# Miniprotein binders against a7ua95r516to809, part 104

Target 1, 294 residues: a7ua95r516to809
Amino acid sequence: ASLSLLSISDLVPDLQFIFFWMSNAIEILYFIQQKSPAYMQTIELMDDKAGSKESLLSATISANEEAMTILEEVIMYTFQQCVYYITKTLYVVLPGLLDCNPFGTEPSSEQCRRAAGVCVCAVCVMPEAVRRVVSVFQTTSDLLQQYQVHSEIQSQMFAYLFFFTNVSLFNQLIDKGPARGWFQRSRVLQIQASVKILLDWAKGAGHNHLAQKFFAKFCSTVTILASPPQQLSQMSWKALCAEHPSLKPVQLHRILTQYQLMAELGPLPIWQPSSEDEAYIYRTVDLLESFENH
Key: E = the ipSAE of ESMFold2; O = the ipSAE of OpenDDE; V2 = 0.75 times the mean of E and O plus 0.25 times the DockQ between their complexes.

## First folded at step 8 (miniprotein)

Design bd1 (at its last look DockQ between E and O 0.89; V2 from the best seeds 0.70)
Fold by ESMFold2, look of step 8:
Structure bd1 (fold): chain B 294 residues (1-294), chain A 81 residues (1-81)
Amino acid sequence: as target 1 above (294 residues)
Amino acid sequence: SKVRITIEVEGPPEVAEILAQVIRWLAEEAGAEEVEVRVEDGRVTITITGLSKRMAKYLLEIIKYLAEKYGVKVTYEIEEK
């Protein structure tokens, strides 16, 4: 099929070997770290002579540190390669979250309702766009488990993947939202529901803290956009900044301006930035997020 | 699909030898049937037998990265069997 239809499963044959070498290097590093204190104690016990003992100890520490540094470089390089391939697939599939409708447009949902004679849930089937994103995360989780990667490295990988996901979704919403009609309330509610499914996956997978931390900017954005106009127009700029600390002043101002323009009924009151923030609401360099952590 | 890799590392002896030791550890932990390291006048030769062709491919990518990072020259040959 097309590039937009490619799944993470097409990359697994390459990824599995990169995960293998990463896990291999981690295991060796762990072994050296455990053995190094014992080895140093053995040398000290065997050599009670002045000068010779200090010389041997210094040389042993230096050799271990150099080898461990190289292993850390291997781990960092393989980690970066894994993330590179995984984020290439995320980049392709993430835009679909902004366009999908999670509210029961799936034939299996109607079939389930009729077969049971009662509708037991409004969203019984995960939308295809959400499934594609979840498939990337789930496949990553499966590979990490298959190669028994240490939990700290697994957390670091998902921290980066969630960071990447947040940046990608936020930037597309801000950049393309006006032209795509994504600021319309009905569309925002669909986006909110789709992201909720993704967040539920993250919670069930044991990554709730990471997802809450790294999706905060995007989630704040959709929360504001989903707010009823009457409710939102009564909130001061200072209150909105305090409620949504993940949003920079220029970002919050842009979101509120777009909300005001796309309101279903007449213009909404313009939110007045504080004097402290007025200089920052026009910093267009700060509008979109960088995929680098700064 | 097992291969034999011959890797030649040229550069400062202290760097080349430590790099060769790490490559040896990686290959041995990966289940290589045989790993031999030979040192000749600032040149280190590593021969690894018994990795699959695809496993060897990605090990060589790691080695190329390390070579650029640590300022050594690396050449290699891959032979099936």
Scores: ipSAE 0.769, ipTM 0.948, lowest interface PAE 0.6, mean pLDDT 81
Fold by OpenDDE base, look of step 8:
Structure bd1 (fold): chain B 294 residues (1-294), chain A 81 residues (1-81)
Amino acid sequence: as target 1 above (294 residues)
Amino acid sequence: SKVRITIEVEGPPEVAEILAQVIRWLAEEAGAEEVEVRVEDGRVTITITGLSKRMAKYLLEIIKYLAEKYGVKVTYEIEEK
């Protein structure tokens, strides 16, 4: 099946089994960790037949440690598989978020999984493009809850998914934005509204801190681009750097340069990079975000 | 449909036995009806009954991953009941 046709719903049957095994492995690991002291005590209470007790204790400890190591590997493997499949679906739906007009009347095509009828939940009233993205996150959340996955693992999964989403959206906006008109104020306001819906969902789902942290770069970019020319032209390079610390100098410079072109502004000396940043604004390798740094 | 899975692990006895124990635990937690482990001449044979075909499939993928990581040879047979 072409990647373009892959929905999160199509992957749920397979994901369910991966989540099941991940959860089971975590439970077994926890069980061993909790019972290990009791097993050691049991061995310690056995009659010491000529040093056999120490050897048995050592062998049991070693075997338990090795078993725990193997279980950790199972957890890591299953986690990676989940992330792999979920990010594939995100990759397909994320571009639609940038093209979305949330102010338009788009028909809600998907029925809410929670209602047999017309649902007026926050997800059902979302624009289709936003809803598709939220559906991936919601499905992930539902699976994690269904299989009672440990909260730390849930947090790690959402951290990575938000990271991935931020990198994907940021890179697309920087790379394709000028050509697609995404730097136009009207389009930026649409993007800003769409992202706000996503962030509101994340807040409602209990992931507000993670969302704020991992979407900071994309949100900063959108905030700058959404600023009126009269306001933004009064802000110095240093002030913008201070207000948007998630942006590298090369990224901020690129955004401002494209903004200047879009707004048909003349040269703005106030946006001139500092002498300290001047060397960094030419580091084009740092312009786009990497997926490998997480 | 329920399946019977026979898994053979060839490798260092210490690794094979521990792997077999982990597989047993995973299978039991998955609701296997019976799990048998036999150790003969450095080969560990695990027989699992009562798992669904889909559950068994993913268990086998996990086992393959572990086998590759720990450098042990794993073979398996699946029989549909």
Scores: ipSAE 0.493, ipTM 0.840, lowest interface PAE 1.0, mean pLDDT 89
ESMFold2 (binder alone), look of step 8: mean pLDDT 83; pTM 0.794

Design bd10 (at its last look DockQ between E and O 0.94; V2 from the best seeds 0.00; counts 0 for: pae O 1.54 > 1.5)
Fold by ESMFold2, look of step 8:
Structure bd10 (fold): chain B 294 residues (1-294), chain A 81 residues (1-81)
Amino acid sequence: as target 1 above (294 residues)
Amino acid sequence: SKVRITIEVEGPPEVAEILAQVIRWLAEEAGAEEVEVRVEDGRVTITITGLSKRMAKYLLWIIKYLAEKYGVKVTYEIEEK
């Protein structure tokens, strides 16, 4: 079976070894970095004669630099491979967040009793679509903890996973939203609730700063779409830009256009771009986000 | 299922030797029972005993990447128990 259709749980038996070797290389690199100054300091403190001391010092510095370069390559390669496999599972499960109804998935004894006679929904704490995404993040966190991966690498990995999630959700919403009805207010409120569950997970996992930073574009989009028409219609373009700096002019314009359409506020544009931004609201090449960091 | 891996690295001697040293460090930190390195001009042979089959598989996968990156040729044999 294709990796693009596998759950994160199906990948763990192999993925754990990639995490292991990444962590292993990080520990060795840290040891070498810590020892290089200490070895050099110890050699200099030893009263030693001529060429032997100079030759030893040069050799240890050169060998450590080459070894650290190789270990950095191992870390980079294994990190990229971990991210590759994890994001393939995210890519499969993320679209479901835009379709799910988090308000209808919390069980009541009456609902479960009528459907099955035995309540199995007591095992499901959150909507299935949200659970699938949280499962990817939680499994990643568990692997990082299991192999005691250095905290800076853990942060870099979640930074990319949150970045990937933001780009995927934003692009899907903008691109497919009209056809799927995702811009309707009731639907947006459901999406907002689902995203809050993800943000709550990130906060509880110690990644609140990263989530706030990397989900900003998607969260701004949902915040605008969830706004009451009376409140949003009284905000100027400049005020919206200031409140939502993560959105490019073309993105904000598209979001407001869809909002006005779905809120049935008539065909006359309510929000007029500033003169500076007017040149950019039709740059369709800037509408969707790239999966590459720039 | 413990395995013995025999890795042959062929290329510029200084590159092959530092790669072999890094491979030795990785294997020893991973808890290999024995790591032997034999060095010849332009050829280095590394024998690692006592890694699990899956652990060895992914180590070799990393070594193949490094071989491509650093311009050396790598061949290997895996022997169970």
Scores: ipSAE 0.775, ipTM 0.945, lowest interface PAE 0.6, mean pLDDT 83
Fold by OpenDDE base, look of step 8:
Structure bd10 (fold): chain B 294 residues (1-294), chain A 81 residues (1-81)
Amino acid sequence: as target 1 above (294 residues)
Amino acid sequence: SKVRITIEVEGPPEVAEILAQVIRWLAEEAGAEEVEVRVEDGRVTITITGLSKRMAKYLLWIIKYLAEKYGVKVTYEIEEK
C-alpha cells in the first residue's frame, strides 16, 4: 500500500490498542510500586517459621523488581510503536505544509462538514495542508488523554514529534527549497503563516515551551528568509549568529547564500563569516539535521 | 468475537513465572474473563479467555517482544468462540 494513502484516522484503531496496553502497563507498574511496601509488611507480620520469612521476603522483592523491569519494557516498546506509526503519518503530510497557501480559499474539512455543516472552529478554518498536520497532533493528544497516559510520557511523545517535524521541515526546505521556489519571499510568507497556525495550536494544547524549543531551527530559517532585503542586508554575520543560535554556521551560510541569489543581491561583505566560523561553513555533513540525535 | 488464548512459555523457571505473572496482570486489566496459570515440568501454560481478537493480537505482540528480549520460547494457540 502506497504510504501516501495512510491517514492518521486509518491508524486510530490500532493506535488505540497500543495506547491501551501502554496505559495498563503504567497503571500496573504504579500499583506494584505503591503496594509493595504494604505487602512486605504483611509478610513480616506472618508467623516466623525459622528462616522462611526472610527467604519469602527476599523472593518477593526480587520478583517485584523483575516484574517492574518487564513492565518498563512494555511501556518503552508501546511508546516506540506509537511514535513509529504517528511519524509515518507525519512523513506523508508534512511536505504539504511547505506548499500550502494559507491565504487562499480552501474547502473546510470533511469531518466538520458531516457533523454540523459549515464549522467555523479553529481547525475548520485552517488550510487543508495545515489541518492535516494538526489532525495528527490532535489525534495523538486525544488518545493520550483518553487513556490517561502519565503527563511525563505525553511530554516526551510531543517532544519527539515536534523534533521529528522540525527536522523534516528544515531538511526539506534547505534541500529542495531553492529548486521549488520556497525561498521566494511570497512563498516564505506562506510558510511562515502556516507554521504560525501550527505553533498557535501547540500553544493552545499546552505545549508552547516544547514547540518553541524544538521548532527553533525551522522558525529561525523562515524568519531570516521572510526578512526584507533592506533589513537583512544591514545585519552582520555575528548579529545573525547571535539572533539565531539554533542554526549552525554552515546552515546560516547556506541560507544567506541562497537568499542572496534569490534576491539578486551583490556580494555582501557584512555577511561574510568570521575567521572563527570560516572553517565550519564548509562542513556540509552538518548542513542537514539528523533524526538520530534525539 | 471473544477468543481463548493458550500460551506456553519455555525457559528458565524464574523468568517464565515472572513473565506469566505480568501476562496475567495485563490480561486481567484488559478485561479477561478468566486467566489460568499452570506450572508443570518447567513449562508455564497461561490460558486466557474473554478477550477480543484485536486485544489478544496486541497482547501476543507484546509477549513476543518480551520473549525475544528474555530469550524464552513462547508458543500460542488462539481459539475463536
Scores: ipSAE 0.268, ipTM 0.723, lowest interface PAE 1.5, mean pLDDT 88
ESMFold2 (binder alone), look of step 8: mean pLDDT 83; pTM 0.794

Design bd11 (at its last look DockQ between E and O 0.91; V2 from the best seeds 0.68)
Fold by ESMFold2, look of step 8:
Structure bd11 (fold): chain B 294 residues (1-294), chain A 81 residues (1-81)
Amino acid sequence: as target 1 above (294 residues)
Amino acid sequence: SKVRITIEVEGPPEVAEILAQVIRWLAEEAGAEEVEVRVEDGRVTITITGMSKRMAKYLLQIIKYLAEKYGVKVTYEIEEK
């Protein structure tokens, strides 16, 4: 409730200063790294006296190493602060992806477009909830570009943002899905369409490999839930585990249980966990994911 | 909204001096009008002139983080122009 008041636009004025200091520290670190060999070479070439040369070289090496270490700490700290503020806005907007309808079904609007003599075959429209999430990612990308942040740091930032997005969406779906009706077939198809829009953004932004890596658990969940009953009911537990290795046994069991309930496939369990997995399907400590970095 | 910041770092001399050197570089790269560093045994005073109040706010947050990390005491004064 309180978090719903934060938007990325409200944070940009402060966030840009944190990005500024991060970029500032990176530029200084890069400069020192480029100058350190030349500075060391200059000291090595000086020959006015042996004791002075050796003492100066030792002091310079120690000071240079400590200064670079401090700059690395500045970069790490500012990176963490950027991520902290950005994920605060993501946390507010991400639940909306589970509630939105990207298939907008306003018949009068579609009929009006047809009456105007133009065929508009829009099956999926970007809802405002998806736009808010994309806006956070795009604003982050724009800030990184504005301050010319090194590409490796950009990749690390999006790796964490995608990790955070996956954990947030997965945990919300598992924890609140039954009460919110998110396991209903029509809702799952809406969620699947919304996630595709996010994946398309990530691909267009050059982050496809990161998105594929860090969204795997949530995407597997949605893929299972979106499967037609005729196809899914014919797959064994072993086959589902092999096809979706990102899901723990307790997670897969929970997803299949909810699927069977919402698809009205009867009370008799369709999927029998293996003997080894049967020991783990009720381990509730493994059900939700942690937001901690790994 | 430009300010003058006076930062005093107390602690082990090697740490205080290197920290002050990094703070100087950060402020100079950020375009501060003037940065002065006075070094005494284990006590270092850094004066930064001509930084915006918001930019200074986040620099001071970085400095407080470093102070805790490296076991030095940092105090500061801010004078608005």
Scores: ipSAE 0.750, ipTM 0.936, lowest interface PAE 0.6, mean pLDDT 83
Fold by OpenDDE base, look of step 8:
Structure bd11 (fold): chain B 294 residues (1-294), chain A 81 residues (1-81)
Amino acid sequence: as target 1 above (294 residues)
Amino acid sequence: SKVRITIEVEGPPEVAEILAQVIRWLAEEAGAEEVEVRVEDGRVTITITGMSKRMAKYLLQIIKYLAEKYGVKVTYEIEEK
């Protein structure tokens, strides 16, 4: 099946089994950790036949440690598999978020999983492109809850998914934005509204801190681009750096340069990078975000 | 459909036996009806009965991953009941 046709719903049956095994492995690991002291005590209470007790204790400890190590590997493997499949679906739906007009009347094509009829829940009233993205996150959340996955693992999964989403959206906006007109104020306002819906969902789902942290770069970019020319032209390079610390100098410079072109502004000396940053604004390798740094 | 899975692990006895124990735990938690582990001549044989075919498929993927990581040879047979 072409990647373009892959929905999160199509992957749910397979994901369920991966989540099942991940959860089971965590439970077994926890069980061993909790029972290990009791096993040691049991061995300690056995009759010491000529040093056999100490050897048995050592062997049991070693075997338990090795078993726990193997279980950790199962957890890591299943976690990675979940992330792999979920990010594939995100990759397909994320571009639609940048093209979305949230102020338009888009037909709701997806039925709410919570209602047999017309649902007016927050997800059902979302623009289709936003809803598709939220659906991936919601499905992930539902699966994590269904299989009672440990909260730390849930947080790690959402952290990575938000990271991935931010990198994907940021890179697309920087790379394709000028050509697609995404730097136009009207389009930026649409993007800003769409992202706000996503962030509001994340807040409602209990992931507000993670969302704010991992979407900072994309949100900063959108905030700058959404600023009126009269306001933004009064802000110095240093002030913008201070207000948007998530942006590298090369990224901020690129955004401002494209903004200047879009807004048909003349040269703005106030946006001139500092002498300290001047060397960094030419580091084009740092312009786009990497997926490998997480 | 329920399946019977026979897994053979060849490798260092210490690794093979621990892997077999982990597989047993996973299978039991998955609702296997019976799990048998036999150790003969450095080969560990695990027989799992009463597991769904779909559940077994993913278990085998996990086992394959572990086998590759720990450098042990794993073979398996699946019989449909």
Scores: ipSAE 0.467, ipTM 0.827, lowest interface PAE 1.0, mean pLDDT 89
ESMFold2 (binder alone), look of step 8: mean pLDDT 82; pTM 0.785

Design bd12 (at its last look DockQ between E and O 0.81; V2 from the best seeds 0.64)
Fold by OpenDDE base, look of step 8:
Structure bd12 (fold): chain B 294 residues (1-294), chain A 81 residues (1-81)
Amino acid sequence: as target 1 above (294 residues)
Amino acid sequence: SKVRITIEVEGPPEVAEILAQVIRWLAQEAGAEEVEVRVEDGRVTITITGLSKRMAKYLLQIIKYLAEKYGVKVTYEIEEK
């Protein structure tokens, strides 16, 4: 099936099994950790036949440690598989977020329409492009809850998904934005509104801190681009660096350069990078974010 | 449909036995009706009954991953009941 046709709903049946095994492995691991002392005590209470007790105890400890190691591998493997499938789906739906007009009239989700008629839930009133992204995260949340996955694992999964989303959106905006007109103020405001809906969802889902942390770079970019020329032209390079610490000098320079072109502003000396940053603004390798550093 | 899975593990006895124990636990938690483990001549055979075909498929994927990681040879047969 072409990547373009892959929906999170299509993956749910397979994801359910992966989540099931992940959850089971965690439960078994927890069980072993909790019961290990009791097993040791049981062995200690056995009749000591000439050194056999100590050897049995040592063997049991070793076997439990090895079993726990294997279970940890199962957990890691299943976690990676979940992330792989979910990010694949995000990859397909995320570009739509940048092209979304949240101020237009878009139809409600088909799922809610079929079940209850006109649903006025927060997801159903979202623009379709935003709803598709939120649906991936919501489905993930629902599965994690359904299988009672440990909270730490849930947090790690959302951290990675938000990271992935931020990198993807940022890179697309920086790379394709000028050509697609995403740097136009009207389009930026649409993007800002769409991202706000996503962040509001994350807040409602209990992931506000993670969302604020991992979306910082994309949000900073959008904030700069959404700023009126009269306001932004009064901000120095140093002030912008201080206000948007998530942006590398090369990234900020690129954003400001493209903003200047879009807004038809003349040269702005106050946006000139500091002597300290001047060497870094030419590091084009650092312009786009990497998926590998997480 | 429920399946019977027969898994054979070949490798160092210590690794094979521990892997078999983990597989047993996973299968039991998955709602297997019966799990039998036999150790003969350095080969561990695990027979699992009562799992769905889909559940069994993912279990086998996990087992395959573990087998590759621990350098043991795993073979399996699936019979539909």
Scores: ipSAE 0.398, ipTM 0.802, lowest interface PAE 1.2, mean pLDDT 89
Fold by ESMFold2, look of step 8:
Structure bd12 (fold): chain B 294 residues (1-294), chain A 81 residues (1-81)
Amino acid sequence: as target 1 above (294 residues)
Amino acid sequence: SKVRITIEVEGPPEVAEILAQVIRWLAQEAGAEEVEVRVEDGRVTITITGLSKRMAKYLLQIIKYLAEKYGVKVTYEIEEK
């Protein structure tokens, strides 16, 4: 009954029962799908009038289809409940990725202080903000494995969690970035490093393909913002669109505008949108992404 | 703690009976001690014994979702052992 728990560890007692029922329904559905052809073959061997045998077979097929449809609804509902709980915790912890510093500015270790004349120690550890996000993903992975959830469902769940993460981070960066100073180059480099830690977790967990696919928009944004001015100023609008197909024209235009402002660059003719894209660069209704899968 | 759940499903008979069959399968696979389905005067009654209270809570949440999806009315009672 407590739907608003904030920490993933506080949600595990409830999540484990939802994962149990999801896995339970998947196993039953799989069993029915495996037995359906054998059951039909048994009915086929009945020596009845063609109409009677055909009527019985049709009714049996219809009943199996209805039961399987209901089981699919149970799986979908429990999946959505898992996602609901998990994304509530993600929504709380994801903004911290944009504010954290994975590099550290002054070493606090005694060994680094003892090497005062030559040592410039930047200790790159997993920042607390990144640890919180990884903890949500790792706990989800552990529950999926504990309840032996079918691998296709596991992939679909992480696909959605990565999609949710991408939308949340992209929207916050675009919407709040100017006020929060997130477009400053030093901040972008910190954000890039934090996201790399998360991507490394995804690769180690066997989800590299999904992360590459579903983080594309946010990663493209950070890649552009992190690019040195000499490198980026040599890329035309058309080349940037080709390099970053996940970005809509209005999004790319906004990112380049923020880049120009922070790098104190004047207008660059090479970044003028193509005629086909110019109609779309001011469609602010398309600037932020929807959490809906449409 | 273990509970007994009595679930009554009212609605189109074919829908109510298939829902009851799926609910029986879910409960049996979960290790319920007893699962009984009765059809009485246009109402389907499902009695499940031996699930924990937390297990039963989330099963009932699933059943309520199905009731809304398939246009049937569901009522239930939970008795602790």
Scores: ipSAE 0.759, ipTM 0.943, lowest interface PAE 0.6, mean pLDDT 83
ESMFold2 (binder alone), look of step 8: mean pLDDT 83; pTM 0.798

Design bd13 (at its last look DockQ between E and O 0.86; V2 from the best seeds 0.70)
Fold by ESMFold2, look of step 8:
Structure bd13 (fold): chain B 294 residues (1-294), chain A 81 residues (1-81)
Amino acid sequence: as target 1 above (294 residues)
Amino acid sequence: SKVRITIEVEGPPEVAQILAQVIRWLAEEAGAEEVEVRVEDGRVTITITGLSKRMAKYLLQIIKYLAEKYGVKVTYEIEEK
């Protein structure tokens, strides 16, 4: 596989071997960790001079630690490779969420078209753009289950994928939103509905906690933009910061500026930044998020 | 599509031997038909028989990463059987 294969379905044949080696290394690490305490107990029961006993125990611990460290590096490397290829496909499909109309009655697949033909509720049909993103997440989930990857590693992988999704969507909205008309109220409501479908998938998949944590910045942005003027105009800058702690001052300032423009509102004194934040609202270097993980 | 891989590891003996042990474990857990480790004059040779071509490809990618990380030189040959 190469980066020219940006579809998740085209990557699965190669990606499954990377998942295999990751899972393989995890199983070996677990086995070594299980045996290591029993071996230490045996050494502690040895009837030798204190120096010999302590020296043997130290050597045994060091040897196991070196092997476990190497296995941990294998796990981290294969994990990074999985994430690298998955996020390349995700990067291609995510922008479609911002142009998507989830309220449309047009089916995005033959099965969706069949359901629409029987006059079912259109809101239950997953739009094509959302379906493409969910397909990446679902395929990842299927691979993790197929190779019986430890649940903690599964959580770490989805934490990163949700982090990546948040950064990608937030940056696109902030950077391209004015030119693309994405701050228009009708478009914001469409984006909000599309994000809810994605969050519903994450909840049903058992990742609600991770999604709430890692989508916070994008969700806060959409929540503010979707708020009716009567409700939002009653919230001070300080209150907005407290309700949306994931947003940096420059980000909140930009969001409110776009809100005022699209709602045809003049400046509101209640939205004036606090003295503490006023130094930061023009820090353009802080406006967009980094894909670098912390 | 089964292959035989011969891997030569050159570097600090203690590092090369621990890497060889881990590579042996990975190959055995993966169901390799035969894994042989030879230590001779500053080199460690690992022969792995019975992995598929694609399994071997990604294992070698892992080994290359470990070689860079731990400061050893790795060369390999692949023979199809």
Scores: ipSAE 0.770, ipTM 0.947, lowest interface PAE 0.6, mean pLDDT 83
Fold by OpenDDE base, look of step 8:
Formats: structure tokens, C-alpha cells, sequence
Structure bd13 (fold): chain B 294 residues (1-294), chain A 81 residues (1-81)
């Protein structure tokens, strides 16, 4: 099946089994960790027949440690598999978020899972493109809850998914934005509204801190681009750097340059990079974000 | 449909036995009806009954991953009941 046709719903049956095994492995690991002291005590209470007790204790400890290591590997493997499948679905739906007009009347095509009839929940009133992205996150959340996955693992999964989403959206905006007109104020405002809906969902789902942290770069970019020319032209390079610390100098410079072109502004000396940053604005290798740094 | 899975692990006895124990735990938690482990001549054989075909499929993927990581040879047979 072409990647373009892959929905999160199509992957749910397979994901369920992966989540099941991940959860089971975590439970077993926890069980061993809690019972290990009791097993050691039991061995310590056995009659010491000629040093056999120490050898048995050592062997049991070693075997338990090795078993725990194997279980950790199972957890890591299943986690990676979940992330792999979920990010594939995100990759397909994320471009739609940048093209979305949230101010338009788009018919809600998806039935709310919570209601047999017309649902007016926050997800059902979302624009289709936003809803598709939210659906991936919501499905992930539902699966994590269904299989009672440990909260730390849930946080790690959402951290990575938000990271992935931010990198994907940021890179697309920087790379394709000028050509697609995404730097136009009207389009930027649409993007800003769409992202706000996503962030509001994340807040409602209990992931506000993670969302704010991992979407900072994309949000900063959108905030700058959404700023009126009269306001942004009064901000110095240093002020913009301070206001948007998530952006590298090369990224900020690129955004401002494209903004200047879009807004038909003349040269703005106030946006001139500092002498300290001047060497960094030419590091094009740092322009786009990498998926490997997480 | 429920399946019977027979898994053979060849490798260092210590690694094979620990792997077999982990597989047993995973299978039991998954609701296996019976799990048997036999050790003969450095080969560990694990027989699991009562798992669904789909559950068994993913368990085998996990086992394959572990086998590759720990450098042990794993073979398996699946019989549908």
C-alpha cells in the first residue's frame, strides 16, 4: 500500500499487539524487581550445605539480572516499533496541516469514536487536516491507556512524537514555505490557528509541558512570520534572538530574509546579525533540523 | 484460532536458559495455557500452547530480535489447532 493511503486506523490492529507485549514486558520487569529481594531471602534461609548457598545465590542474582536485561531489550524493541509505525502515519498527515485553512467550513468526515451520533466534541469540530494529526496522537494515547503502559514510557513516546512533528513541520515550512506561499501573512495566520488547535489538544490531554518544549522552534517561526511588518521591523537582531532562543542564528536569519522579501521591505540594518553570530548565519548545515538528535 | 508453538534455542546454555525463562514469562502473561521448557544436550526447547495466531506472530518477532541480538540460533514451528 502506498504510504499516502496509510492511516493510523489501519495500523491499530498491529499496534495493539506491540503495545500488549511492551506492557507485559514492563509488568514482568517490575514484578522481578519487586520480588528479587524475597527470592534472595529465601535462598539465605536455606541450609548452607558446604558453600552451595553462596553459589546458588550468586547464580540466581546473575540469572535475574540477565533476565531483566533481556526484558529491557524487549521493552526498547517494542517501543521503537510503535514509534516507527506511528511516525509513518504522521509523515503522511503532517503536510496537510500547513495547507489547512481552519477558518473555512470543512465538513467533518470522521465520526467521533465516543458518540454514535453527531458529536460536537473538540475533535469533531476540528478542520479535517488538523483532526487527522490529532487522531494519530489520540489513538496513541488511547492505546497507551488501554494497555496501562507506565507513565514514564508514555511521556517518552509523546516527547519523541512531538519532536518528530516539530522537526517535520519546521523543515517543511523553511524549505517549501517560500515557494508555497506559507510565508504570506494570511497563510501564516492559518498555520498559527491550526497549531493552536493541536497545542490545545495536547494541553487537554495532559501533555502541555512537552508540547510547549518540543514545538518551541516551529511556534517561534510562526510567531515571527505572523508579526506585522511595523512591529517586527522595530525589533533588533539581538531582541529577536532573545525572544526566540530555540532558533539558531542561521534559522532566524533565513526567516527574516524570507520575511523581508515577502513583505517587500528594504534593507533593515536593525536585523543585521551581531558580529558574534555573523559566522553562524552561513552554516547552512544547521538550517534544517535533524531527526537523529533525539 | 489457537496455536501450538515449538521454539528451539541453540547457543550457550546459560543464555539459552535465561532466554527460555523470559519467553515462558511472556507467554504466561499472554494467557498461554501451557508452557513447557526442555533442556537436552545444550538445546532448549520451549513449547507454548493456547496463544492466538496473531499473538504468537508478534512473540516470534520479539524472539527473533532477541536471538539476533544475543547471537543464538532460534528455530520455531507453529501448529494450528
Amino acid sequence: as target 1 above (294 residues)
Amino acid sequence: SKVRITIEVEGPPEVAQILAQVIRWLAEEAGAEEVEVRVEDGRVTITITGLSKRMAKYLLQIIKYLAEKYGVKVTYEIEEK
Scores: ipSAE 0.528, ipTM 0.853, lowest interface PAE 0.9, mean pLDDT 89
ESMFold2 (binder alone), look of step 8: mean pLDDT 83; pTM 0.794

